# Miniprotein binders against q9h3h3, part 310

Target 1, 235 residues: q9h3h3
Amino acid sequence: EDGFTAEHLAAEAMAADMDPWLVFDARTTPATELDAWLAKYPPSQVTRYGDPGSPNSEPVGWIAVYGQGYSPNSGDVQGLQAAWEALQTSGRPITPGTLRQLAITHHVLSGKWLMHLAPGFKLDHAWAGIARAVVEGQLQVAKVSPRAKEGGRQVICVYTDDFTDRLGVLEADSAIRAAGIKCLLTYKPDVYTYLGIYRANRWHLCPTLYESRFQLGGSARGSRVLDRANNVELT
Short names: E, the ipSAE of ESMFold2; O, the ipSAE of OpenDDE; V2, 0.75 times the mean of E and O plus 0.25 times the DockQ between their complexes.

## First folded at step 24 (miniprotein)

Design zD6 (at its last read DockQ between E and O 0.87; V2 from the best seeds 0.87)
Fold by OpenDDE base, last read:
Structure zD6 (fold): chain B 235 residues (1-235), chain A 103 residues (1-103)
Amino acid sequence: as target 1 above (235 residues)
Amino acid sequence: GSRELKREVRELILKAWLLIFKAMDLANKGDVSEAIQVLREAADLFQEAAKLAQKAGDREMAIKALEMAAAVLEWIARLLERQGKDDEAKQAKERAEQIKEED
């Protein structure tokens, strides 16, 4: 893991969310324009701060693709945080089930498959495959971080609407694998980020719910998905 | 120049978010008083970022930075209320409302 703590990566992500995004919105833009847009804004060349010679002259937080079925719903994050603070004050036991229930109650159910890739052709090719899968309706929404530092990895995030829907999470993994992605994938609910729950938390909560590893000649999904909370293979 | 100012704004925003996550960790450990202090620093950084963004002509970022400063102050108010510091909580809320009215 690059020397940045999970907290630093989260802070960078939240800061990037405040900057303008380069978006391809399939709801308003014809799918036939996707290839030209991908060629114009390859993630390996787009820079976080709009460096000279980059495709972007201004800062860019994310490069994103929105599918036809994309509907932004952030839920009640403030209510979630207030309930979390109240729970801590109560001294009640905190479990993965507790977080799941809080997330459901406040409708903070988004989660994402994450992949980290070095800048270059492999990243741009991976992103093109994901972007096409989003535009074709196999995935709902995805984003990729721009190039920030020399030698720094870029992250592709593929979202699902509900981290509690195991089938939906597995379907997204299958779509990512069908797009030709062979790297390690980890699935993280956004609720853990909003509550400041990282790998070294006092409750020993694992913020990574699932891990997907590519497998040659395996099941129709082309991956093995591990439930990290239960240490059980799902595929 | 404008480009340098825009970069400085983003550096302040990143620092503010780092402080937010530090404060979350402190609060999660039960160090609520220290978390409040760290959040106050984060709110100040967002306000500074907003002022610099205005000078740079980046109005959208200025608005977003002020919104974040207000949100952090509202968070401080909630934490103070839980400590029974209702007067201090009220002051934090009033400051948050003042920031929202400046836009």
Scores: ipSAE 0.876, ipTM 0.949, lowest interface PAE 0.4, mean pLDDT 92
Fold by ESMFold2, last read:
Structure zD6 (fold): chain B 235 residues (1-235), chain A 103 residues (1-103)
Amino acid sequence: as target 1 above (235 residues)
Amino acid sequence: GSRELKREVRELILKAWLLIFKAMDLANKGDVSEAIQVLREAADLFQEAAKLAQKAGDREMAIKALEMAAAVLEWIARLLERQGKDDEAKQAKERAEQIKEED
């Protein structure tokens, strides 16, 4: 419901997208170099604007790791936006099914598991685990925000290539948990950000499709995953 | 100095993105004419950011800011066409093409 906070975070993310990124690309860089790279660029120490004493002297928008199988494809975002505008004037009801079909038609299928952590060792440890999972092929691509302000939380985004592929999204959650992540995860398709659709929207669309909560003991999955739209546990 | 100027560029970029999201919210509420005016402000801020980035020697950001300004103007043109304001849409498209040529 907090439109101010969600809008500001989205704007910060889009602005960060335009700055240079620090990237470890497993497609071109040997896996044996990963640990040195992680030590050089911990997300708790890389600064958004290149502050004195940080490892970077210039602005950094994101720190990212690309897996061996990563193939970037944002889809037809401009066509998606135009179709959305037309839909709103058509008189047709806007429903979760209508939005899903727009995303499929325009091939805007990416989505991401999100985790928010305070700066420090816990953030750096979580990022290192995710980065290793990407390089080892359990995940395809991830990024983490640099440090911007004292005490502010940072975000790790773990991407999947198709939010309509529930099995693929759940496999990514499982891989995240296997990397030792115990915090709350939320899953959001990119289509909602591109259309400016947030929790408090007039169509009652649910931009967070899934929540994942760590589960102590038990199964190899290590989590409970809730379908937010239907309020039903999937695991 | 140059670092201070580069920070000012990023503040303009953030403000422009905040205006983009504000315009999306207005358009999603049906306030399309107001959304267009907010988008014009965003395009102006991206152009200002590009000029300031050039002054700071930040060539990559200058290019990206101009690309964003042109993209916003193309979006404005699309909205104007939907309102039947074809002459205004043509003007927005012409401005977008002019910006792409100086890219």
Scores: ipSAE 0.854, ipTM 0.936, lowest interface PAE 0.4, mean pLDDT 90
ESMFold2, look of step 24: ipSAE 0.824; ipTM 0.925
ESMFold2 (binder alone), look of step 24: mean pLDDT 87; pTM 0.871
OpenDDE base, look of step 24: ipSAE 0.876; ipTM 0.949
ESMFold2, fold request of step 25: ipSAE 0.843, 0.830, 0.844; ipTM 0.932, 0.928, 0.933
ESMFold2 (binder alone), fold request of step 25: mean pLDDT 87, 87, 87; pTM 0.873, 0.874, 0.873
OpenDDE base, fold request of step 25: ipSAE 0.875, 0.875, 0.874; ipTM 0.949, 0.949, 0.949
ESMFold2, last read: ipSAE 0.836, 0.825; ipTM 0.929, 0.926
ESMFold2 (binder alone), last read: mean pLDDT 87, 87, 87; pTM 0.874, 0.871, 0.871
OpenDDE base, last read: ipSAE 0.874, 0.875; ipTM 0.949, 0.949

Design zD7 (at its last look DockQ between E and O 0.94; V2 from the best seeds 0.83)
Fold by OpenDDE base, look of step 24:
Structure zD7 (fold): chain B 235 residues (1-235), chain A 103 residues (1-103)
Amino acid sequence: as target 1 above (235 residues)
Amino acid sequence: GSRELKREVRELILKAWLLIFKAMELANKGDVSEAIQVLREAADLFQEAAKLAQKAGDREMAIKALEMAAAVLEWIARYLERQGKDDEAKQAKERAEQIKEED
């Protein structure tokens, strides 16, 4: 994905965040209702704008599942942006360590495993596996994009609370693999999105921290996770 | 009528967000003056989206669009302050507060 495509996808995501979400909240809804909810709102059929014949008559930004331990915390995004702007004017070197420190200071620590899938049975099956893992407490929170365009890919996002907690990031990968997902996964901190740092930025910062590839017969995790910043395998 | 207006609202919001990310790219390149101009366009689009949302009976979206317009104006003000344009920054902040009071 070129920088323009990444910016467009980010703009679509931010615009979608403003619309209502279809949410299954495991804190308030019994786990026994999950299968009926998944059947009512399959991601391949839910449409972004509430098209005729879709399960939703009104626009939907995201389909989401919240686990029992989910606590929303966005941190100080405005303070982060102001500090970033000040840093740019200071002439100080900008490194991955600088961004990590900014994220910690402003409590903007969320990150997500991303997978892109074509609409259809495979997407709906993958989402059902993730949703179950969230409700069972193996994952904290996940969301999937509704169907926007014919032939367009949908994205599943599985969040972790702290992109600086390597063990937590790896545990989430293991849970995703245990749910039966075999596609390529990429991990991106939200801080890079909030600062407009995409591929081909002037500082050569990689917004993708980790890459997970499925491995047959491999370790208990069922994947190989690459630290992209250091080019080191973590598993 | 209402469905068409709701779609138009979302098209404006998407355009506004595209402009925000364009402005971030410009600012990251050091083109802060151009970034400010692009952000002004984004703020105007959010405000237009809010007006259309009100006409469509989508009050929640109208509120969110106005909040975004105000947030973008506050962002503009921060850039203007860094340029030493304190009077223009004050005007942007005042406009942001006016938008918040209209809700």
Scores: ipSAE 0.880, ipTM 0.949, lowest interface PAE 0.4, mean pLDDT 92
Fold by ESMFold2, look of step 24:
Structure zD7 (fold): chain B 235 residues (1-235), chain A 103 residues (1-103)
Amino acid sequence: as target 1 above (235 residues)
Amino acid sequence: GSRELKREVRELILKAWLLIFKAMELANKGDVSEAIQVLREAADLFQEAAKLAQKAGDREMAIKALEMAAAVLEWIARYLERQGKDDEAKQAKERAEQIKEED
């Protein structure tokens, strides 16, 4: 997507992070309660600002499900940003390897598969499938945006804990597809957002690492995953 | 009403985040002095959002907005120190400390 559009979406996401979240936490809540919770808070009906007729009366930034094995890993974002700023002043070359090492050094390794869906049954169905996969342990953590006042597309984010672990990222893609998701998926490491690095950056860094496309054949089904950073098909 | 006041707070928060990302873009282009100016505006908007949130009885958002304002000022101070503008960096740090005391 375009540079200015990516900035606006990032800003909306950061603002949403500051509001309360609706969370199903499998670490403290029995799995048998999940279906009732999903029915109470469908993402197509939960509103960003608590509109009349919503299940929520107060603002909601995100709807989220934490898996049984979820272990919060915030990383050293402030140290990452300071090191990035110092690096730019030093005159040292900035390459994808440099950025990868900064992320490793400061433990800012999280990334996410993203899908964008219009409000409605398709969104709610997709979210329910993802939420069940998280509670069942096939995925670690997921969140979905609430309905915006304008009623535009919503986003489901499925997190992985280490974007440098390609196998783990691909296993998450497979788990998403096993939940019945057929739309386009894109994978973005969080490090690029924290450093303000978008598609049209002067270093030619690629913030979208992977794209996943569902492919239906006559006798087989599978994901077709493209490594956007290296322009190499992985599957 | 109260619902509209809380919406106005969220509009200020969104505008402040847009300015943060604009400042990141400017700094990544090497326009650090311009980035600092944009970050000062972002910090002002977070403080304004906090005052409005407190008026609306939204204490949690007020605290988060003040924390963001202080974080932006610490960021400004890092840039100013790298430019050798130590007096301005000290002023930004002092403002950030004053904001933290208001929590």
Scores: ipSAE 0.715, ipTM 0.892, lowest interface PAE 0.8, mean pLDDT 87
ESMFold2 (binder alone), look of step 24: mean pLDDT 86; pTM 0.861

Design zD8 (at its last look DockQ between E and O 0.89; V2 from the best seeds 0.85)
Fold by ESMFold2, look of step 24:
Structure zD8 (fold): chain B 235 residues (1-235), chain A 103 residues (1-103)
Amino acid sequence: as target 1 above (235 residues)
Amino acid sequence: GSRELKRELRELILKAWLLIFKAMELANKGDVSEAIQVLREAADLFQEAAKLAQKAGDREMAIKALEMAAAVLEWIARLLERQGKDDEAKQAKERAEQIKEED
């Protein structure tokens, strides 16, 4: 279902990237200030466009927390896109393996766990847990969308450095669960967005690599993780 | 800046990104000439967004919008080169350089 609106959601996310962000940067801000910052800027109350009565007077694209070890590197996106264009005319088959190799060659390896929650205490509590995990060093970087309109769900994105590092991706899932998150998580590499490849694509590629479901008494991490491309449970 | 300028700016930015994703879909289907036309409109919208951002006193958004316009023109140049339209590709690259000087 999310494949049918994916272009609009991607466009909204890219537009939000261009607006100012509210950032707690653990590299430059003492951890003791985190709780006050979270109370000042709950994602259910921060408005996308700076509505009257909200804690922000100006537009906010994202609310983010950067961990101590955060080192941004989006890789060679333009080289990736050029190689993608060349691949489509080469006669080579387009498979998950060829996309993985393009991502490796151009160092476009980032990906993210996503969760969608309605505005309110559950969202703000989930975000606070994630933010603390980032500041404590269990996670590297996370962001959450601000409130744009009543009834709309918001998204928390928890980034990992390398979608080909399955153990690292699963470790991030475990850290999210340890922060008390019980909702559905989906994992998406950034490479698919940069190439305009969504769920409904002509190559039948699967841009969602993993799905994580919380299960009481399940795996050691308290979740069941499915490899969506191969329909194989990992945990 | 006024609330109306800020709203109009965000509407242009969103519309420009929608056109970028539409162009990527068209190019992925092999409709490269149509993708280029859509990308030209996206570049124009980013330049207009930069003008609105300047009027609103938002220097950071103006810079980002111009950078996006230049990046879109560089995409257009790559697509034109693949079509063998090297003169048009050169024009797109020259326009991208002119926009970068507006920063």
Scores: ipSAE 0.806, ipTM 0.917, lowest interface PAE 0.5, mean pLDDT 89
Fold by OpenDDE base, look of step 24:
Structure zD8 (fold): chain B 235 residues (1-235), chain A 103 residues (1-103)
Amino acid sequence: as target 1 above (235 residues)
Amino acid sequence: GSRELKRELRELILKAWLLIFKAMELANKGDVSEAIQVLREAADLFQEAAKLAQKAGDREMAIKALEMAAAVLEWIARLLERQGKDDEAKQAKERAEQIKEED
């Protein structure tokens, strides 16, 4: 496991969010231009800092595709953080249910399927499949990290609007699988990141709610989805 | 000159975010005083990054860095209020407002 703690990866992600993004917005750009855009900005070649010889001369935080139904809503992250701090001071028990209620109250409901891939053709092909699924309306929004370090993995994030909507989370998994993605997927709500809840936290909260494994010859979904909190297969 | 400044400011931003996540961990452990100190360092790094961005002619990054500095100071203020340090909390809020007005 690349020696970056989950905190370091989160810090890199937040720092990347501050840099310019390369975006294909299906709301304003014809779908017919997607293939040319993908060819111009393959994720394996786009560099985080705009290295010489890269398709980008300036720093890029993320490469993203926005679907027709995409509406950015981050909710009340500051209110969420304040409520979290108050909860800790109260000495009340902190459970996954508590965090779910906090997220609902403050409208911080976004979550994402994550996949980690090595730079190269497989990554670019996976991204092209995901980008097409977003433009076709099977997914709402996705982003991929640019190449930062030699040999470093890149992450594709496929978002859902509501981590509490199990059906929506499962539909996104199905769409990812239909796009030809066969790797392990993990689903993480953004609320856990905003609260600094990572692996080995004092409350033993698992920030990964779901795990999807590809299945050959299985159900119409082509995957097995595990609820990590309850240790139950959903598919 | 401009490329070097752009690199340096991004290094500062990354360091500031690392400090934020460290502060979150500290606060989650109950080490609120230490978390406040770490957040102060993060706010200072964002302010320094903003100055470098301005020098580099990157106005958008300067604005974002100042917004983050202000947000961190507002967080510090909330933590100080919970400690009963109302005067220090007020000072942190005032500093956050000053940063927002410079934009």
Scores: ipSAE 0.869, ipTM 0.945, lowest interface PAE 0.4, mean pLDDT 92
ESMFold2 (binder alone), look of step 24: mean pLDDT 86; pTM 0.855

